# Ledger of designs, part 83: miniprotein binders against b1l550

Target 1, 279 residues: b1l550
Amino acid sequence: MRLPEELLERARDIHSEAPSHRIKLDRVGSFGLKVPVEFKGFLLLAEADVWVSLPEGRRGVDLSRQVEAIYELSNPPKDPFSLCREAAISLLEKLNYADSSGVSIRFDAPLQDGESLKYYGVEISSIASDEIINKIRVEILGMTACPCTAELIRAYKSSEIAATHTQRSLGILEVSTKAEHPDPDKLASIIERAMSSPLRTYTKRPDEGGLVIRSLSNARLAEDVVREMIHLFLEEFGHLPEDTHILAAVRSMESVHMHDIYAERSFSLDEIRKEISSH
Below, E stands for the ipSAE of ESMFold2; O stands for the ipSAE of OpenDDE; V2 stands for 0.75 times the mean of E and O plus 0.25 times the DockQ between their complexes.

## First folded at step 8 (miniprotein)

Design ka7 (at its last look DockQ between E and O 0.02; V2 from the best seeds 0.00; counts 0 for: pae E 16.9 > 1.5, placed apart)
Fold by ESMFold2, look of step 8:
Structure ka7 (fold): chain B 279 residues (1-279), chain A 94 residues (1-94)
Amino acid sequence: as target 1 above (279 residues)
Amino acid sequence: GEIRVTVEIEKDGKRIRFLYTFTSPEELEKALKEIERIIRMYGADRVRITVEASSEEEAERLADELRELAERLGYDEIEVTREGNRFTVEAERE
């Protein structure tokens, strides 16, 4: 059933009314929007969420203005970081009753893998209020090799034979900062370099040998992968504001166990520098 | 199975690629409207779409859908090649 436009024109504006229960809401918005973005020369179909805060005195949000804010800025397609930040600012400007807004954009980023491509997960967000906080999360799969098993085999069988179990591991870097979003390719590179070997989309027989040798030569505990990620992150991004917050984590799917191993560390740049200086 | 889609377009000498992985053909079908809008918005001179479908039957159906998409976008030189589960649609106008 479709109602006449004349009835809709005479209807009261439900959204601008005061609610019967005056309770503010932190996030009211449109989630799962599909938007085009341009990333590193690729046009990607990303998923976006947009939201604003809703004060206790306003019954509803103007959802059409929320969608307008991001779609207006997505034509022509632009890089997802500019889109994310500019849309968050536009939401506050267009929805004058909100004291904060947020935009998140999720996509699978292509990464060159020899002559083929592989993908890693990216989610960025910008939260606007009296300041703008930018957040990026990168997730990428790699390989890890167990140093404890490698040592046991060397000691038991022969020092001339190297073997251990290997498994897929998911590396995670999450950065929240007042600066612009870090480059996701650099974050992905940090994660892969901290692991025993990258995970390849396609491996020919000659390449398989090299991958296995690298993983055995670079065997690491999950705990040490996280420590290496932090070390490499500080080397590349230690210049970010001191209140920048980072989470570094690894989930290792051990091939000889029924459960995953998980290690993580969260910190601010200020915190980690004090920790290092304390010896 | 997994469905892989590569879309390569060219406009004014600039080449741009879209790379997607879908868990179902329904996800690809929902994305077709947005892919069409992006190609139309850019005004691409040439487009190449490669799909690795989950079956030959699905590849045949999707190839027909993408040929129709290219026709709606105004391409008149359209070539489709199929090899089992994989197909490529190449389109050019003017």
Scores: ipSAE 0.000, ipTM 0.234, lowest interface PAE 16.9, mean pLDDT 79
Fold by OpenDDE base, look of step 8:
Structure ka7 (fold): chain B 279 residues (1-279), chain A 94 residues (1-94)
Amino acid sequence: as target 1 above (279 residues)
Amino acid sequence: GEIRVTVEIEKDGKRIRFLYTFTSPEELEKALKEIERIIRMYGADRVRITVEASSEEEAERLADELRELAERLGYDEIEVTREGNRFTVEAERE
């Protein structure tokens, strides 16, 4: 039952009223929206969150305007990065009482794997105020082989190629910058190259054998993976602003233990450059 | 060469700044289109765009393109300043 529009004229604007408690809120918005985006020629349905700050003198946010802002920009579908930045700006424009806005978009990014597709996780955000800060988080699974067990077996059997246990490992790169969002495919590539080997959706037996052999020949600790991720990141993205913040992490789902191994480093580009130069 | 573009837009006393970094001409073209779209969407009264490139010549060319963009967007007062390989285009409309 649609209420008559006439009722809207008689009803108090609850959102514009003074609140009972004059307290500013940092984030008020709609979470779990579905928006179409175009990524590398694929039309994807992404999940989006939109929010703005709420001043102390206003009871509520006009949520309908927030939703309209992102959907207007989503038709026709565009790349999620532009959508994220533009929507954040649009929110500030449409909701002029807000001093800050934010948009987050989450999707699975398709990645070519031979003749098939695999995927990695992407979460991007843009926060707008006096400046725009862009954030991207990329997660992709790889495989790690344990160098410790390999060394033990090598010592025991004197074999050139030592057997070792392998496990799936989740690599994470999170970048927060005043620049545009870094290329997610490049970030995913960095993570995969930092692992002992990538995972494959489709493998023939010979290819599988080769993958395992490569993994064994490139055995890495979780710590090694994180360090390698940082190294590769600096090579590819060293041109980003010095105040760019990075989180590099790996979670190894250990095959010989019931628990996972986790390693991380958080840093800014200026900090890590100073650290490396001091060596 | 690396190209850095900083965009500052102002409307009704609100200011927003964002930075682009490019390594390819294709990326630059995309960025310029986005910048144009953002400026149009926000309806900025004042825009400041700073471009820094590896060469002065490249920065100057980019500054010229940005000036032309500002003109197309209907800005009446446009000033271009230079500091080495950094050019700043300031545009204002009544």
Scores: ipSAE 0.022, ipTM 0.389, lowest interface PAE 5.4, mean pLDDT 85
ESMFold2 (binder alone), look of step 8: mean pLDDT 78; pTM 0.766

Design ka8 (at its last look DockQ between E and O 0.94; V2 from the best seeds 0.00; counts 0 for: pae E 2.3 > 1.5)
Fold by ESMFold2, look of step 8:
Structure ka8 (fold): chain B 279 residues (1-279), chain A 94 residues (1-94)
Amino acid sequence: as target 1 above (279 residues)
Amino acid sequence: GEIRVTVEIEKDGKRIRFLYTFTSPEELEKALKEIERIIRMWGADRVRITVEASSEEEAERLADELRELAERLGYDEIEVTREGNRFTVEAERE
């Protein structure tokens, strides 16, 4: 049943009233929206959240305008980074009583792996007020090989044994910047290159042997994986604004332990450059 | 060389500023199309675009292109100021 449209002219506009308690709200939004995106030739179904601030003098938010802002821009599907930034700006325009808006978009990104594909996790956001802050988080698995055990085995007997424990490690790069979102494939590549070797979707026995030898030749502590991620990040993205904030982290699922190892460093570009130049 | 683009848009006293940085000029078409969509979407009364280009030749070409963009968007007061590799386009309409 559709109600007569004439009722809109006589009904109170509840959302535009002042609330009984005049308290501003930081985030009022629609969460868990499903939006189509195109990422590097792939059509993906992403999950999105949208929100705005709500001033003390306004009782409710125009939720239909929030949903309209992102869905209008997502049809036809387009790259998630433009969608994220443009939707955040659109929200601030459509909901002119808000002094800030935000959009987040989450998806699994395909990555070429020989003749096959693998995937890594991406979450992006854009928060708009008198400026835009863009954030991207990338998570990808790689392989690490322990250098401590490798050295003990080398020293203990014959040195004919080249061995150590290897394990999956989850690498994380999170970047918050006033510039456009960094390319997630480049962030994923930085993480993989910092590890002892990449993981493959599949290997045949000769390739598997080569992968293991590669990891043993490039054994790294979790701490040094984080340091290498930072070094490689600075080489690729040193052009970003000086107040860009980065978190670099590794969670290593240690094959010889019942627990994981975690290492992390957060910094701004200005901060880390001063730290490095002081040594 | 590095290219930096700062965009400031304003409508009805509400202002927003956003930034692009590139290490190659080949990404400009995508960025300019996004900037055009944002300006059109906002219906901005005033726009200021500051570009630090990689060369004087690139700055001259980009300044012409951005002036044409502002004309295409219907702005009737357009001012371009250039100092070597850097230029600013300021556009206003009613």
Scores: ipSAE 0.557, ipTM 0.849, lowest interface PAE 2.3, mean pLDDT 88
Fold by OpenDDE base, look of step 8:
Structure ka8 (fold): chain B 279 residues (1-279), chain A 94 residues (1-94)
Amino acid sequence: as target 1 above (279 residues)
Amino acid sequence: GEIRVTVEIEKDGKRIRFLYTFTSPEELEKALKEIERIIRMWGADRVRITVEASSEEEAERLADELRELAERLGYDEIEVTREGNRFTVEAERE
């Protein structure tokens, strides 16, 4: 049932009224929207959050206008990174009472794996005020092999290739920058290359055997993985602004323990460069 | 070479700054299109775009492209300034 539009003339504009308590809100918006995006030739349904700040003198946000802003930009479907930045900027224009806006978009990114597909997780955001800050979080699963157990078994059996336990590990790169969002495929590649081996969606027996052997040959601690991620990140993205902030992390679902092993480093580009140069 | 593009747009006293950093021409082209869309969407009264490149020649070419963009967008007053490998395009409209 649709109410007559004429009622809008008779009804109070609740959103524009003064609130009972004059308090500014940081974020007011719609969470869990579904928006189409185009990524590497794939049409994906992404989840999106949109929000703006609310001044102390305004009771409510025009939520419909926020939703319209992102959907207008989503037709036709476009790159999610462009969508994120443009939508954040659009919100500030459309909702002129807001001094800040934000957009977050989440999706699984397809990644080619031979004749099949694997994927990695992407969460991006853009926060706009007097400047824009872009954030990207990439998560991808890989495999790690334990070097400690390998060394023990080598010592015990004198084997050329020592057996060791392997497990799934989740690698995480989170980047916050005033520049555009870093390339997600490059971030995913960095994570995979930092691990003992990648995971495969489609593999035949000989390939599987080779994958395991590779993993054993590249046995790495969780600490090793994080350090390698940082090293590779600096090689690929050293051109980003010095105040760019990075979180590199790994969560190893250890196969011999009931708990996970976790390692992380948070840093800015200027900070980590100084640290490395001091050695 | 590394290219940095800083965009500042202003409308009715509101200002917003955003930055792009590129290592490939393809990325730059995409960014320029995005910048154009943003400027159009905002209806900015004033735009300041700064480009910095590894070579003066490249920066100058980019500045020329940005000037042309401003012209296409209907800005009447366009000024280009140079500082080394950095060019700034300022555009205003009534």
Scores: ipSAE 0.681, ipTM 0.884, lowest interface PAE 0.7, mean pLDDT 92
ESMFold2 (binder alone), look of step 8: mean pLDDT 78; pTM 0.766

Design ka9 (at its last look DockQ between E and O 0.92; V2 from the best seeds 0.00; counts 0 for: pae E 2.1 > 1.5)
Fold by OpenDDE base, look of step 8:
Structure ka9 (fold): chain B 279 residues (1-279), chain A 94 residues (1-94)
Amino acid sequence: as target 1 above (279 residues)
Amino acid sequence: GEIRVTVEIEKDGKRIRFIYTFTSPEELEKALKEIERIIRMFGADRVRITVEASSEEEAERLADELRELAERLGYDEIEVTREGNRFTVEAERE
């Protein structure tokens, strides 16, 4: 049953009323929206959150207007990064009582793997106020081989290629910047290159053998992976603003232990440059 | 070369600043289109766009493009200022 629209004229606007307690809210919005996006020629259904701040003198946010803002920009489907930034700004424009807005979008990004596809996880956000801050988190799985065990076995059997345990590892790069979102494929590539080897969706036997051999020949600690990620990041994205903040991390699902190994470094571009130059 | 574009838009006392950094012309073109969409959508009364490039010639070309953009968007009183390899385009709507 649809209520008559004329009722809107008779009903008080609850959202515009003064609240019982005059308190500002930081974020009010809709979470878990599904929006279509276009990424690298793929049409993807992404999950999105939209929100704005609410001033102390307003009871509620016009939630329908928030939802309209992002869907208007989502038709036709476009690049999720552009969508994120544009939607954040649109929210501030449409909801003029808000002094800040935010959009978050999550999706699995396709990545070509031979004739098949693998993927990495992407979470982006744009927070708008007097300035826009863009954040991206990329997560991709790879493989690491333990150099410690390899060294022990080498010492024991004197083999050229020492056997060692391998495990699946999750690499993470999170970047917060006043610039645009860094290229997610480049971030994913950095993570993969920092590991002993990438994962494959499918392998033929010769390819699988080669992948393992590569991993063994490129054995890395979790610490090594993080340091390599940082190194590669600086080479690729050193042009970002100096106040850009980065989190580089790896979670290694150790195959010989019941627990995971975790390593991380948080830094700004300015800080890490100073650190490296001091050596 | 590295290009940095800083955009400031203002409407009814609200100001928003955002930045793009590019290493390829293709990325720049995409950014410029986005900037145009944002300016249109926001309905900015005042726009300030600063471009910094590795060469003066490149920065000047970009500034010219931004000037043209401002003109297309119906802004008046467009002023372009230069400081080295940095150009600033300021535009206001009457």
Scores: ipSAE 0.645, ipTM 0.876, lowest interface PAE 0.8, mean pLDDT 92
Fold by ESMFold2, look of step 8:
Structure ka9 (fold): chain B 279 residues (1-279), chain A 94 residues (1-94)
Amino acid sequence: as target 1 above (279 residues)
Amino acid sequence: GEIRVTVEIEKDGKRIRFIYTFTSPEELEKALKEIERIIRMFGADRVRITVEASSEEEAERLADELRELAERLGYDEIEVTREGNRFTVEAERE
């Protein structure tokens, strides 16, 4: 049933009124929106959040304009990074009373794995005001092999069978920058290369033994995985603005323990360069 | 070489500044298409695009491309200033 249009002329515009309590709100938005995105030829279902600031003199947000900013740009489906940045700017255009806006988009990114696919987690955001700040977080599983146990086994049977416990480890890179979002596949590659071995969707037996031997040959402490991630990140992305902020972390699901091991370092590009140049 | 692009757009007193950093001209082509969509969508009255190119030859080529972009977007006043590898395109309309 559609209501008569004449009622619109007589009804109060609740959202444009002043509130009883004049308090600015930092984020007023719609969360958990489902949006289609196109990533590397794949049509994916992503989850998005959109928000704006609300000044102390305005009672409510025009919700239809707020969600319109992302839905209009998502049809037809397009690159989630452009969608994120463009939607954040569109929010400031459509909701002219706001002094800031934000968009976040989450999806699982496909990655070729032989004749199959594997997936890694991606979350991006863009926050717009007088500047735009873009953030990306990538999480991907890999394998680590413990060098401490490997050394104990070597001491027991020198020059013979190398062995150690292996486990899944979650690698994390998070980048916040004034430049465009970094390529998530490059971030995922950095994480995988820092570990003892990547994880595969499956392997056939002729190759399975070789993979295990290679992982044992690259045993690494979680701390050294984080250090290697930072080294590789600087090689690939050292050109980003100097105030770019990075978090590099590993959570290792240690196969011989009841608990996880965690290592983390956060830094700006300016900060880490000074640290490295002092050694 | 490294290319840095800074974009400033303005409509009705609201100003937004954002940047791109590239290592190849191919990456810049994709960025220019996004910049064009943003300017058109935002309906900017004033645009300033500053580019630091890797060479003077590259700067001259890019300045022509950005002037043509501003013309396609319908801007009345377009000014280009150059200093070595760096140039700025400023565009205004009513």
Scores: ipSAE 0.555, ipTM 0.851, lowest interface PAE 2.1, mean pLDDT 87
ESMFold2 (binder alone), look of step 8: mean pLDDT 79; pTM 0.776

Design mm1 (at its last look DockQ between E and O 0.02; V2 from the best seeds 0.00; counts 0 for: pae E 23.8 > 1.5, pTM E .409 < .8, other shape alone 7.832 > 2.5, unsure alone 59.48 < 70, placed apart)
Fold by ESMFold2, look of step 8:
Structure mm1 (fold): chain B 279 residues (1-279), chain A 91 residues (1-91)
Amino acid sequence: as target 1 above (279 residues)
Amino acid sequence: GEIRVTVEIEKDGKRIRFLYTFTSPEELEKALKEIERIIRMFGADRVRITVERDGDRVEVEVRVEGLSPEEAERLAEELAEEARRIFEELG
């Protein structure tokens, strides 16, 4: 049923009223928006969340203006980093009552894998207030080989027999900084290099053997992978502001266990440098 | 075995590739509706769909150009129907 136009004209503007309980809200927004982005020559379907703060004196947010802010900037499609930052700024401009805004954008990034492509997970965000904080999270699968089992087999058998169990491991790097977002491909590379071997979309039999041999030659615990990710991150991104925050983590889907292994470390660049220099 | 679907869209020399993994026809239908929205927004010269399950592979190639809104809607319905048929064949 369609309501009479006259009735709709006299309806209250619920969003602009004062609420019954005057309580500030930190994030009110539209989540799960589908937006096109252009990333490294690819047009990708990304998922975006947008939000603003809501002051104690305002009952609701102008949701159509939130959606407007990001969709206006997404045509023509542009790189997700520019879209993310510009949309966060636009939200504050369009919604004058807010003292902060945020945008997050999630997509699967293509990565060249021989003659084919593979994909890794990317989530970026920009949070605007009196400053802009940029965050990026990268997740990519790799292969790990167990050093404990490898050592047991070596000790029991001749040195010419190298064997251990291998498994998929999900590596995670998350960076929050006042600087520009780090390049996701470089973060993905750091994670893969910290693993025993990369995971391939396609291999021929000789290449498959090479991947297994590489993983056995570079056997690592989940803890070792996290430490190596931190080391490589500091080499590549140690120039970022000292208050940059990082999370490095690995979830290993252990092939011989019914459960996964997890290791993580979070730190600021200032914190980790003091830790390293004290030893 | 999961169903893997690769959708490649080409426009003005720029190519766009989506990789989907599905466990149900409803998920595939949802994904194809999103692809149809993108095609209507940006246009496409070529759309290629490859569906793979446990070594079985079906390829569908659709060449498109100068689409009106009605033609884009028909294309989206055709893609959805074809994807449902492929999914049902691969069981």
Scores: ipSAE 0.000, ipTM 0.119, lowest interface PAE 23.8, mean pLDDT 75
Fold by OpenDDE base, look of step 8:
Structure mm1 (fold): chain B 279 residues (1-279), chain A 91 residues (1-91)
Amino acid sequence: as target 1 above (279 residues)
Amino acid sequence: GEIRVTVEIEKDGKRIRFLYTFTSPEELEKALKEIERIIRMFGADRVRITVERDGDRVEVEVRVEGLSPEEAERLAEELAEEARRIFEELG
């Protein structure tokens, strides 16, 4: 039953009414939308959130226009970074009462691993106001080997290659910038290179043995991994604006403990450059 | 050196600023196409493009107020081409 157009107009009137309490809202929108995107030749179904600010004098947001804005731009499927930025701008235009808009898009990014595929997590956002701020969060699993246990075993057995426990570790890089979104594959590569070894989807026995040996030879604390991530990030992305904000973090899923180890550093490019230059 | 392109789009008293950083011609081409599309979508009254490299700055400002959609599109294309030329000259 199509509701008469007159009822739709009345429903629009309700959103345009003055609220009982004149309070601005920062974000009002639709969360958990599914949108097709094209990434590195793959067609992916991403999850998206869309929102705008709501002024104190308006009761509600036209949610249908928000959903239309992102779906119009998602057909045909395009790069998720472009979709994110364009949708944020489109929202701000279509909802002229808003002073800010935002879009978030989440997907698993495919990464070639020999003849197989692995993946890493990506969450991007764009916030539009008087400027556009782009944010990207990359999460990828790697492997860490514990240097402390390695030293204990070395001391006990006097072996050149000390056995140690290994665990899966989640590396996280989050970047917020006025520039375009940094390349997610480069961010993922930084995280993997900062760990003791990458994870593999499929390994033959010789390859598996080599991966473990590599991990043992590059034993690192969670703290070491974070510091290495920051170092590698500065080498690759030191060209970004100085007000670019970064979060580098690692969550180590400890194999000998029931709890995880977590380490992080939050910084701006300006701040970390000053810190390093002072040493 | 890095080339920084700032695009300011103004419509109905609202201003949005975009910052692009390019390291390759292919990245520039992609950004220019995006800028063109944003201008078409937003329906700009005024567009300002600033290109900066190694301390050199070039600014192009175009007023598109009162133009037809087709004229605004052509102007956006011209601005993109001019920004490209400026990029090539600064390169």
Scores: ipSAE 0.175, ipTM 0.622, lowest interface PAE 2.4, mean pLDDT 84
ESMFold2 (binder alone), look of step 8: mean pLDDT 59; pTM 0.500

Design mm2 (at its last look DockQ between E and O 0.01; V2 from the best seeds 0.00; counts 0 for: pae E 22.1 > 1.5, pTM E .405 < .8, other shape alone 2.797 > 2.5, unsure alone 62.385 < 70, placed apart)
Fold by ESMFold2, look of step 8:
Structure mm2 (fold): chain B 279 residues (1-279), chain A 88 residues (1-88)
Amino acid sequence: as target 1 above (279 residues)
Amino acid sequence: GEIRVTVEIEKDGKRIRFLYTFTSPEELEKALKEIERIIRMFGADRVRITVDGDRFEVEVEIDGVDPEVAERIARELAEEAERLLREG
């Protein structure tokens, strides 16, 4: 049922009224929207959140205008970074009572894996005010091999074949910057290179053997993985603004334990450079 | 509210257009199955999907179509459109 348009002229504009309690709100928006995006030649289904700030003197947000803003920009599908940035700017312009806006977009990104594909998690955001802050989080699974157990087994046996427990580990890089979003494929590559071995979509038995042998020859603690991620990140992205903030983390699903191991480090580029230069 | 889904399939310069309308989940499921069947039977170089409702219009063009992915995207956009229309 569609109501007559003439009713809009008789009804109160509830959203533009002052609220009974004059309290500013930081984020008011629509969350969990489904939007199509085009990423490196792939058409993907993403999830988006959109929001704006709400001043103390305004009762409500024009929520339908928020949804329209991102949907207008998502047809035809475009790259998610442009969509994210443009939608954040558009929200702030269209909802001029707000002093800030934000857009988050989440999708599974395809990554070449031999003749096949695998996927890793991406979440990007852009927060607009008098400047734009861009944030990206990537998560990808890799394999880790425990160096402690490997050394123990080597010492106990005189065999040339070392053994240890291996497990899936989730690597996480999160970057917040005034520059454009870093390329998620490069961030995913940094995480995989820091692991004992990447995971594959499938392997035949000889290739699987090679994967395991590689992981044993590159055994790493979760702490080692985090440190290597930071080292590789600085090598690739050390040119970003000094106040760029990074979170590097690993969650290891330890195969011999009932629980996970977690390691993380957060830092700004100027902070980590001072730390390294003191050694 | 009524939601309309238009699917236009192009193969080797030939085009077929279908219109689906629905107000219930059962009708949506039938439309989605029909879209998948047509793409599998006809093949496609390009698929255009338009979803129309009272509060929005979305049009998507897809080249080099995997029919299962295109059908899934059409289904999820139509479901989101239905939710938004109910919140009117």
Scores: ipSAE 0.000, ipTM 0.159, lowest interface PAE 22.1, mean pLDDT 78
Fold by OpenDDE base, look of step 8:
Structure mm2 (fold): chain B 279 residues (1-279), chain A 88 residues (1-88)
Amino acid sequence: as target 1 above (279 residues)
Amino acid sequence: GEIRVTVEIEKDGKRIRFLYTFTSPEELEKALKEIERIIRMFGADRVRITVDGDRFEVEVEIDGVDPEVAERIARELAEEAERLLREG
């Protein structure tokens, strides 16, 4: 049932009223929206959050206008990165009382795996104020092989390829930059290359054997994986602004333990370059 | 080579700055289209585009939503950026 439009004229605009307490809010918006996006020729249904700041003199945010802003830009579907940036700016324009806006978009990114697909997790955001800050978080699973056990087995049995335990590991790269969002496929590739081997959606027995052999021949600690991720990131994305902030992390789901191993490094590009150059 | 492009848009006393980094003409073209859309959407009293630091700067006063101005800025930027990509 649509209420008569005449009722809108008689109703107080509750959102524009002065609040009982004059306090600024940092984020007010709609969370868990579903928006279509186009990514690598796939039409995906992403989850989105949209928000703006609220000044101390305004009771509420025009939530409908926020939702309209992102959906207007979502038709036709476009790449999620452009959508994120454009929507953040649109929110700031449409809600002129806001001094900041933000958009977050989450989706599973398809990645070709032979004749099938695998995926990695993507969360992007754009925050608009005096500057636009873009953030991307990529998560992808890989496989690690333990070099410590491999060394023990090699010492026990002379073998070119030492047996060791393997486990699934989650690699994480989070990048915050004033530049555009880094390419998520490149980030995912960095994570996979930093691990002992990638995971596959399906394998035939010979292919599975080859994948395991690759892992065993490239045994890495969780610490090694993080350091390799950082190294590969610098090679691929060293062109980003020096104030770009990165989190590189790995959670190894240890196969011989009931607990996980976690390693991380947070850094700016300037900081890590200075660190590496000092050695 | 890489090209850095800074865009500053001012409207009604609000200023937004954002940065692009290009490694290819295709990336540049995509960014230019985005910039054009942003200018059209946000409107602007003033737009400043800086390429590779202070090597090239375009400053334009625009009235709200003038597509022709946005297109001109984008074209000038594209031409200069393409030149820089070829020389780098």
Scores: ipSAE 0.170, ipTM 0.629, lowest interface PAE 2.4, mean pLDDT 83
ESMFold2 (binder alone), look of step 8: mean pLDDT 62; pTM 0.538

